# Ledger of designs, part 254: VH-VL binders against q9nrl2r1430to1533

Target 1, 104 residues: q9nrl2r1430to1533
Amino acid sequence: GGVHELSAFEQLVVELVRHDDSWPFLKLVSKIQVPDYYDIIKKPIALNIIREKVNKCEYKLASEFIDDIELMFSNCFEYNPRNTSEAKAGTRLQAFFHIQAQKL
Below, E stands for the ipSAE of ESMFold2; O stands for the ipSAE of OpenDDE; V2 stands for 0.75 times the mean of E and O plus 0.25 times the DockQ between their complexes.

## First folded at step 18 (VH-VL)

Design aa5 (framework fv_iluzanebart; at its last look DockQ between E and O 0.56; V2 from the best seeds 0.61)
Fold by ESMFold2, look of step 18:
Structure aa5 (fold): chain C 104 residues (1-104), chain A 124 residues (1-124), chain B 107 residues (1-107)
Amino acid sequence: as target 1 above (104 residues)
Amino acid sequence: EVQLVQSGAEVKKPGESLKISCKGSGYTFEDHWIGWVRQMPGKGLEWMGMIYPGDSDTYYSPSFQGQVTISADKSISTAYLQWSSLKASDTAMYFCARQTYDFESGYYEYFDYWGQGTLVTVSS
Amino acid sequence: EIVMTQSPATLSVSPGERATLSCRASQSVSSYLAWFQQKPGQAPRLLIYDASTRATGIPARFSGSGSGTEFTLTISSLQPEDFAVYYCQQYDNWPYTFGQGTKVDIK
């Protein structure tokens, strides 16, 4: 809660979106390009959805926000083999997130 | 308040080019798909294509592939629908629409905000 | 692409009566089905999404049901302002497709 946490969540999402490795996470994975994705991933999420939840004040606790971000990375690693560009980007962005999240 | 405001009606001749616009406000423009829907006179609705302004990812309905260009400029919160050479059969009302999300229903993605429409008339 | 077929093409219903509109998909769309109302000279308005969830501000007389390939929109007590064309639309996969519409005439 409160306005300080909301602005911190907003800032962190902005920094994640601006990061070079955000490209797999900007929006939900396309069913057109990846038709089996939603057979495997049951709780899909992406940075645009997280930002909308921040804008709508949907997160009551910092832990809820962190859980959505970590779910986003967990989905990436569950679907994508480690050697893929998506998984490598996820690893680097997650490391960046962990550094920034210590400021929450 | 989420708003989509489209450019005004157009009267054109066959062979002319045209670019119509859809400006979004009241939300994070780059984070939502914008789609275009055609309604020919007295006919139903047809999805033409959609664009994600955040990365310019674009999909076209097969019937419209190569017939129009969909683009966006996120710096001014505007999406565009563009013809290089209009035909009389392009006479129609054109709507833009914005995708939204329902967090309570498992993040379903659907289009709920619509522009007012742009009437395009193409005649000799 | 997924073909959406609506019936009837035109429905004449007396004010205060129930209107029932049908929509059939050429293949399963699960529950990714929306209903729109379009009044003359206006943009479409979202009524129902997820097959049965009313959009914000939509009166309770509008209800949706169905899953898979068969869907129904019910207007429980038709009002004069409900004269319009109603479209179903699937959003399970691109391209999203509309049915051809059902015109509701107030008899």
Scores: ipSAE 0.580, ipTM 0.874, lowest interface PAE 1.9, mean pLDDT 91
Fold by OpenDDE, look of step 18:
Structure aa5 (fold): chain C 104 residues (1-104), chain A 124 residues (1-124), chain B 107 residues (1-107)
Amino acid sequence: as target 1 above (104 residues)
Amino acid sequence: EVQLVQSGAEVKKPGESLKISCKGSGYTFEDHWIGWVRQMPGKGLEWMGMIYPGDSDTYYSPSFQGQVTISADKSISTAYLQWSSLKASDTAMYFCARQTYDFESGYYEYFDYWGQGTLVTVSS
Amino acid sequence: EIVMTQSPATLSVSPGERATLSCRASQSVSSYLAWFQQKPGQAPRLLIYDASTRATGIPARFSGSGSGTEFTLTISSLQPEDFAVYYCQQYDNWPYTFGQGTKVDIK
């Protein structure tokens, strides 16, 4: 936290969060709303968590950052059928990510 | 350093409205739930509700549903708790708290930092 | 809602002695259990989360154990600053709920 220059990872996370299709990924899925989620998804992750890791400089390699983002999408597609709003949003956001990730 | 700073003590009369605040700093405010907890004089702690500033998703405890309004303004890293019409029974200390999560497990979300509390006194 | 029940209501112990506090949940909360310490005029302070993980800066004399419905907070050797009220809190199911608290005072 605090005031500092945004790294490439930080900037990308900001762009992902601000994207219209980020709503399924802003925070961890609620166990209250989706009771079986964590029975299926064993490595939960969301943009808020990824941003936290970025802020704490936990990513030493771009590949590690990318892996977490891809895991986030993988989880979405594993749990949500392709015709759901979540999966559709994920598809669009992932496409956006792949374009932006080329700058890393 | 993570901090939650709450607004000052309030002295009100029944029927008056009130909005108290909790400002977070030292972390990305929109990425953590902010909860509100009531503690009546000499009593224990009660969860009132919580809000996710990033999208304003909000949960209320059944006992507080419709009794208060929880809101947030992420642009100024501030969460709010408000009453439209106070009652004497609303006299209490109110705490805000930040929820975090364990990076290792990825499953648990606990409340790790707390505001200093706001004392609300309602009397005729 | 899940009811959290702490015992005893008051625990009187001497400095240097071991204190054992109990917290029971009306239904399983897995390991989504936290312990807080509160002193007069202060906000609760997180001691233990996930049932057994000590929060940052918390002395080693504090330890938590248990899972499901039975939990224990242990203070191995009470220090003068440890006399306070202790709360357990589950965050497994909404609404989150606290125990009624255990007051640890000096014998």
Scores: ipSAE 0.687, ipTM 0.907, lowest interface PAE 0.7, mean pLDDT 94
ESMFold2 (binder alone), look of step 18: mean pLDDT 91; pTM 0.927

Design aa6 (framework fv_iluzanebart; at its last look DockQ between E and O 0.57; V2 from the best seeds 0.00; counts 0 for: pae E 2.5 > 2)
Fold by OpenDDE, look of step 18:
Structure aa6 (fold): chain C 104 residues (1-104), chain A 124 residues (1-124), chain B 107 residues (1-107)
Amino acid sequence: as target 1 above (104 residues)
Amino acid sequence: EVQLVQSGAEVKKPGESLKISCKGSGYTFDDHWIGWVRQMPGKGLEWMGMIYPGDSDTYYSPSFQGQVTISADKSISTAYLQWSSLKASDTAMYFCARQTYDFKEGYYEYFDYWGQGTLVTVSS
Amino acid sequence: EIVMTQSPATLSVSPGERATLSCRASQSVSSYLAWFQQKPGQAPRLLIYDASTRATGIPARFSGSGSGTEFTLTISSLQPEDFAVYYCQQFDNWPYTFGQGTKVDIK
């Protein structure tokens, strides 16, 4: 919440969210739309959750933040076949993330 | 502090249009669903729909589909509920509510904060 | 839609006494069940989520239990401020649905 200068984690999350390929990751997958999602993915996560954790200062190490982002992509690739729009978006967004993460 | 502040009471006539608002503060508005709930006088609670401001994804309850429009302007952290043509039967209290998540014990979503309500009175 | 049925419609209880409220779902909602308290002229207040977890700031005298289709809200010792209407709500399936409410009033 409040007005403050963005940390490196906050800034990176902002950039990820603004990316054109962030749409599969903005929020948790709806079990209404994808009934079997949570039967397959046991550690769900999305950018809104990650942003919340950042805001609450739950990440003490950059590695923890990176792990959650990578988990997000891992979940996407585990559930979505390679030729899906979600997987393709994930591939591009992950590449973007890897470049930006070097600044951490 | 998380807060949802709704617009003031409305007194309308049948056939008039109306748009009421719910402004969120104290949290990242884009990242939480905002739901709308109707409570007719002396009655229970009814889910109308919800919107995710981050991408404007929207769900309507079947009973309210096509009856109202839910929208959001994330630039001002505000969600809206609107009618194109009010009916007397639309007289009710309308609440907005924020959905959150529990990321410690899995990812559970529940509506934890509520607006104070907007009373809409429609009468000829 | 999933129909939530609460019982009793009205529960008259003396201060200090135990109150037990029931909520039944027409089909399983797992643990995606919340309880709300509403007082006249006020918005609903979240009491319990995930069937049995107290929301922040909720007194320990409130407890929730159950899973699947049968749920219970218990107020171990009713306080004066607890007289209100209580709603259960499932958030497992859209549309989300509330029970019709149980009014807890003074005996």
Scores: ipSAE 0.575, ipTM 0.884, lowest interface PAE 0.9, mean pLDDT 94
Fold by ESMFold2, look of step 18:
Structure aa6 (fold): chain C 104 residues (1-104), chain A 124 residues (1-124), chain B 107 residues (1-107)
Amino acid sequence: as target 1 above (104 residues)
Amino acid sequence: EVQLVQSGAEVKKPGESLKISCKGSGYTFDDHWIGWVRQMPGKGLEWMGMIYPGDSDTYYSPSFQGQVTISADKSISTAYLQWSSLKASDTAMYFCARQTYDFKEGYYEYFDYWGQGTLVTVSS
Amino acid sequence: EIVMTQSPATLSVSPGERATLSCRASQSVSSYLAWFQQKPGQAPRLLIYDASTRATGIPARFSGSGSGTEFTLTISSLQPEDFAVYYCQQFDNWPYTFGQGTKVDIK
């Protein structure tokens, strides 16, 4: 989208990164610590990658940005059982995202 | 636009402490691993370790585990390499480097920008 | 850890000729392989990542190929500024490791 959408994407990513429940999503999952992750998750993504794409103006539409954010949550829920700390953090951050995304 | 600027050359004696720095600019410092590479005189490149400034997650190569400390202060976009007690064998050029990502499906990690190097000389 | 072995240790070539540098991994690293150039007194410079992708601003005369355990860097027409040491690095498994380097000298 336009200049306002790029600024809004930037602001939203900053708010997501600052959120207490962002810890599972700050960077790509470590193959060192989680060896089987990339056997299961085929489209990995994280907040640092999304922020880089915003900084490089790679999102043309708000839907593209939203799709990456939702993919991030979908990956979390696909890999992690619902009762894990990761999945609970994902649920809370996703709820926060949906509130903030209403401004887009 | 991306720059990594390292602190200046150091001349030290064995047993002294040292902390050298690597300041990043032109990108979101918190979002990229910063690694440290040693090059001894006349030798090749040796990976020492890396830190993710966003959460301080840190990995060391086994040869350097317990030999140095890697840290970062994200509030000033700076990574550090520190010795508590230098040895003559620590004489080398030390580079910092930024790890980055390919946006293709999947991901690839590689070092695209490097600092200018910090020469550390340790002798009696 | 994964050992990266480069050959030859020194490659003597004339300007304008083709240079071929080899890098072998002790186990498969898939395509997670990068090539760096280093000139005396300078930091390493990224040439190739993902085994075959040229980094931004790298001349087309540099090309990379290979996968698994065997990789090649080719300089199709060596220029005077290409006399340097070249390193491969795997980034498949921690610790990431470099080869020992290939020095490309004037013949």
Scores: ipSAE 0.442, ipTM 0.841, lowest interface PAE 2.5, mean pLDDT 90
ESMFold2 (binder alone), look of step 18: mean pLDDT 91; pTM 0.931

Design aa7 (framework fv_iluzanebart; at its last look DockQ between E and O 0.71; V2 from the best seeds 0.70)
Fold by OpenDDE, look of step 18:
Structure aa7 (fold): chain C 104 residues (1-104), chain A 124 residues (1-124), chain B 107 residues (1-107)
Amino acid sequence: as target 1 above (104 residues)
Amino acid sequence: EVQLVQSGAEVKKPGESLKISCKGSGYTFEDHWIGWVRQMPGKGLEWMGMIYPGDSDTWYSPSFQGQVTISADKSISTAYLQWSSLKASDTAMYFCARQTYDFESGYYEYFDYWGQGTLVTVSS
Amino acid sequence: EIVMTQSPATLSVSPGERATLSCRASQSVSSYLAWFQQKPGQAPRLLIYDASTRATGIPARFSGSGSGTEFTLTISSLQPEDFAVYYCQQFDNWPYTFGQGTKVDIK
């Protein structure tokens, strides 16, 4: 919560959140809007949760952070057909992430 | 320290407009839903609605749909509740609350921090 | 909407005694149930979420149990600061809804 210089993880999350294709990933899927989501996706995650984990210093290794981001995309592609707006957005955002992750 | 600080008490007349605020601090404001709860004098709690500041996704309880407007300005970590035309029956305490997550128990969502409340009195 | 019904409306208990509060849902809310405490002139304070998990800083004398449609908040030994109104709230379905509250006062 206090003022501090952003870490590499924090900065990357900021960039992901501000990306035009982040909209499917900003927050957890609502079980009200998507009743079957949590029957299919067993390890839900979103950028807000990942940012929270970053803020709490829960990631000790870059690989752990990357794993959560990849899980986020994996969940999207598992639930959403390839031709959906969500999947298309996910594809673009993941490509962006892979480029940025090289800086970690 | 997580805090929600609401704007001060309001004394209004029927027909007047009003916008009250709830400012969050000590956390990433845009990453948590902010809910509004009404408590009429001597009565219980009523969910009015909630907003996700990150994308302005907004849910209203059916009883409050079209009766109020919930909004947020994430640039100043502030959520709003507003009326275009107050009624005497709008006299109540209004609370804002933050929704958070339990990452260890399946990402349960619950409202863990609350504002101090804003008393709105509407009388002719 | 899901209707939450609390009982009793008022519970008179002596300090040091056990208090048992009930909350019933008109339909199953799984474990998406929270308990709040509210004192006069104050905002509600979260006590229990997920039906049985104590919120941070909540004394061990508070415990929640139940699932589906029947829930219970127990205060094992009532302390002076525990006299207040208690609300249950479901967050399984929108709109979220509160019980009407149980007032715990001094016997």
Scores: ipSAE 0.778, ipTM 0.922, lowest interface PAE 0.6, mean pLDDT 94
Fold by ESMFold2, look of step 18:
Structure aa7 (fold): chain C 104 residues (1-104), chain A 124 residues (1-124), chain B 107 residues (1-107)
Amino acid sequence: as target 1 above (104 residues)
Amino acid sequence: EVQLVQSGAEVKKPGESLKISCKGSGYTFEDHWIGWVRQMPGKGLEWMGMIYPGDSDTWYSPSFQGQVTISADKSISTAYLQWSSLKASDTAMYFCARQTYDFESGYYEYFDYWGQGTLVTVSS
Amino acid sequence: EIVMTQSPATLSVSPGERATLSCRASQSVSSYLAWFQQKPGQAPRLLIYDASTRATGIPARFSGSGSGTEFTLTISSLQPEDFAVYYCQQFDNWPYTFGQGTKVDIK
């Protein structure tokens, strides 16, 4: 995308990382702490990976960026029962994301 | 250009404190684990522990648990290794290293960039 | 802890010849295995990760193979700059551990 699109992706990722409910998504889930995670989740992703892709200009379309963010939430809801702290944080952060995505 | 620059060599006495540093540049510092590796004179490499600067999540190898403190200040892109009371057996070369992943070919974890090392000498 | 055992401890090889270094894990580490080179007075340099993938900028003469408990680093035509100590490292489980190293000396 153009200069405005790159700035928008960058700004949105910064806002997501700074949100209080970002804690389950800051980095990839540890296979040591959660041994079965990678048996269930085949396309792992986290905010640190998404930020690196933004910094390297890997996203050419807003849809590609949105797809990675939504994959992150989908993974959370697939692995974690809805009443867990992780899933509740995911629900709140996803709602925040949808509000902020209007700038794309 | 990714770089890890460590603080200079130290000559200390037993019982003194020490804090050595590892400054990262050329990447988003808070998004990558930083590990510390000891190499005793004439010996191989040993992982001491690692820290994720983004949330300060810190892991120690069992033999170093309680022996050192690993910390980071992400506002200045710097990780630290610290002793409250040095021993002669702490004489070694200390390296920091950055962990990353290969999102182009899938998910992998590996240490791709290393600091130049900090020689710590502890003697009477 | 997962013990990584390298063999031989020292390998004497003439320039231009093939060097083969072995690394054995005390339990399966799948493909979570890296190889490092350390030249005298320098920090370790990543050569291979995920058992067989060359790191960026590493010459094609370096290749890695193996999975589970047994791994090999091959240098197909040894160059003068390749005389160093080589370490394998598992990153399957914490703590991450290195082998004791194989020193590649000029014959």
Scores: ipSAE 0.605, ipTM 0.884, lowest interface PAE 1.8, mean pLDDT 91
ESMFold2 (binder alone), look of step 18: mean pLDDT 91; pTM 0.931

Design aa8 (framework fv_iluzanebart; at its last look DockQ between E and O 0.53; V2 from the best seeds 0.65)
Fold by ESMFold2, look of step 18:
Structure aa8 (fold): chain C 104 residues (1-104), chain A 124 residues (1-124), chain B 107 residues (1-107)
Amino acid sequence: as target 1 above (104 residues)
Amino acid sequence: EVQLVQSGAEVKKPGESLKISCKGSGYTFDDHWIGWVRQMPGKGLEWMGMIYPGDSDTYYSPSFQGQVTISADKSISTAYLQWSSLKASDTAMYFCARQTFDFKEGYYEYFDYWGQGTLVTVSS
Amino acid sequence: EIVMTQSPATLSVSPGERATLSCRASQSVSSYLAWFQQKPGQAPRLLIYDASTRATGIPARFSGSGSGTEFTLTISSLQPEDFAVYYCQQFDNWPYTFGQGTKVDIK
């Protein structure tokens, strides 16, 4: 995309980071706190990495940006059982994302 | 341009408190771990701890746990290293460093930018 | 804590010659290994991350290799500005640890 898509991606990431349910997604999961995470999740991603990719114009298509966001949620649901606070936060943030993404 | 600017050199006596600073600019401060590294005179490098300014998540190396406090004020893009009571053995150069990441397949986090260092001298 | 051991402690090399620095980890760190250069009175400078990836602005004469527990930094044609202390550092597990350094001196 063009400059308008990049500013829209930036704004959407800012809104996701500000959301109350962003806490599991701000940065990569700690190997110290969760030693087996990277045995299970092979394509880790987080909001800080996505924001850096937006800032560096790494996304060529809107679909690439959307794919990284959806990968972030998919990783959460793969690693975390449904009844965990992480998975519940992921469900709510993903719903928020889908609403905001309609405005693109 | 990414910069980390540290506070100036300090000359202190044992028992005094001290708080030194590391101000980041040219990037999204909240999104990158900031670590602190000690280098005693004529010695190698030693990680003390690191903080994620976005949520204040903090890790200490075991030998520094309880010896220093690492903090950040993201509203002014500044990280801090603090002693409540200095010892002569705290005499050293102290560096801050920013952790970043590469977008290659897999995840790679590494320390790319370093502050200029803050010399702390503790003597009676 | 993962212990990083560098060898030799001091390496004497003539300008234009090849320098080879070794770093060994007490357990596998996969490819999570960086190399830094430090000159007197200066901050460390990142040379290599991910064992073999050259950081931005680092001359091609610097190369890194290895994985697991054994790593090498090679300077293919030593320049006068390359005389310094070199540190390896693992970033696989906290606490991150440095090797003790290899000083590269003019022969």
Scores: ipSAE 0.604, ipTM 0.885, lowest interface PAE 1.7, mean pLDDT 91
Fold by OpenDDE, look of step 18:
Structure aa8 (fold): chain C 104 residues (1-104), chain A 124 residues (1-124), chain B 107 residues (1-107)
Amino acid sequence: as target 1 above (104 residues)
Amino acid sequence: EVQLVQSGAEVKKPGESLKISCKGSGYTFDDHWIGWVRQMPGKGLEWMGMIYPGDSDTYYSPSFQGQVTISADKSISTAYLQWSSLKASDTAMYFCARQTFDFKEGYYEYFDYWGQGTLVTVSS
Amino acid sequence: EIVMTQSPATLSVSPGERATLSCRASQSVSSYLAWFQQKPGQAPRLLIYDASTRATGIPARFSGSGSGTEFTLTISSLQPEDFAVYYCQQFDNWPYTFGQGTKVDIK
């Protein structure tokens, strides 16, 4: 909770969270709203989880961080049909991520 | 150090409005649900609702739906519980609490940190 | 909503003795069950989560067991500071719900 310089991972997560298309990914899917979600998605993840892992220095390699972000998108596309708002948002956010990830 | 600090005790009359606060620190406020719990004098604990500050997604317990409003201002890491018109029966201690999550397994867990409570007394 | 029922309402125990508290759910809550301790004028303190995992800083004399609909909190040897009200809480389904509490007082 103190003032410090953000790492590259921290900065990227901040940018992802602030993106207009981050809404499907800010937090884990609610079992109340989507009862069957966790029957389908076996490795759930969201930006809040990823940010926590960053904060705890769980990522030793950039590839590990990227893998989690890609998993997040993969889960979205696995559960949501292409024509859903979630999938469309995910597509745009993933494109944004791929551009930003080049800086890692 | 994770902390939730609530606003001070309130003494109100029926019909008055009230907004109490819960400020979080020591963690990323946007990323954890904040819940509100009521405890009437000499009684047990009751979940009122919870809010996710990151997007203001909010759930109310059926018993409290329409009775209170839960909100958050993530710019100052603060969650709120408010009444438009207090009743004597609203006299109680109110706690806020943070829900944690298992970031390795990817699921929400228990409410691990609690505010100190805000005593609200409503009487004529 | 899921109804959590604790028993007994009051448990009188002598210092050094074993205390066993029960919590029953009206339907399965898997292991999404927590135990809290509350003393007068204080906020609830987390003791056990995930039915059987002791929270950080909680003495080993506290233990939780159970799954599904039946849960137990055990205090192996009651200490003076353990006299309090204990609540179970399910966080499997919204709305989250507490048991009505068990008061552990001195015999």
Scores: ipSAE 0.776, ipTM 0.919, lowest interface PAE 0.6, mean pLDDT 95
ESMFold2 (binder alone), look of step 18: mean pLDDT 91; pTM 0.930

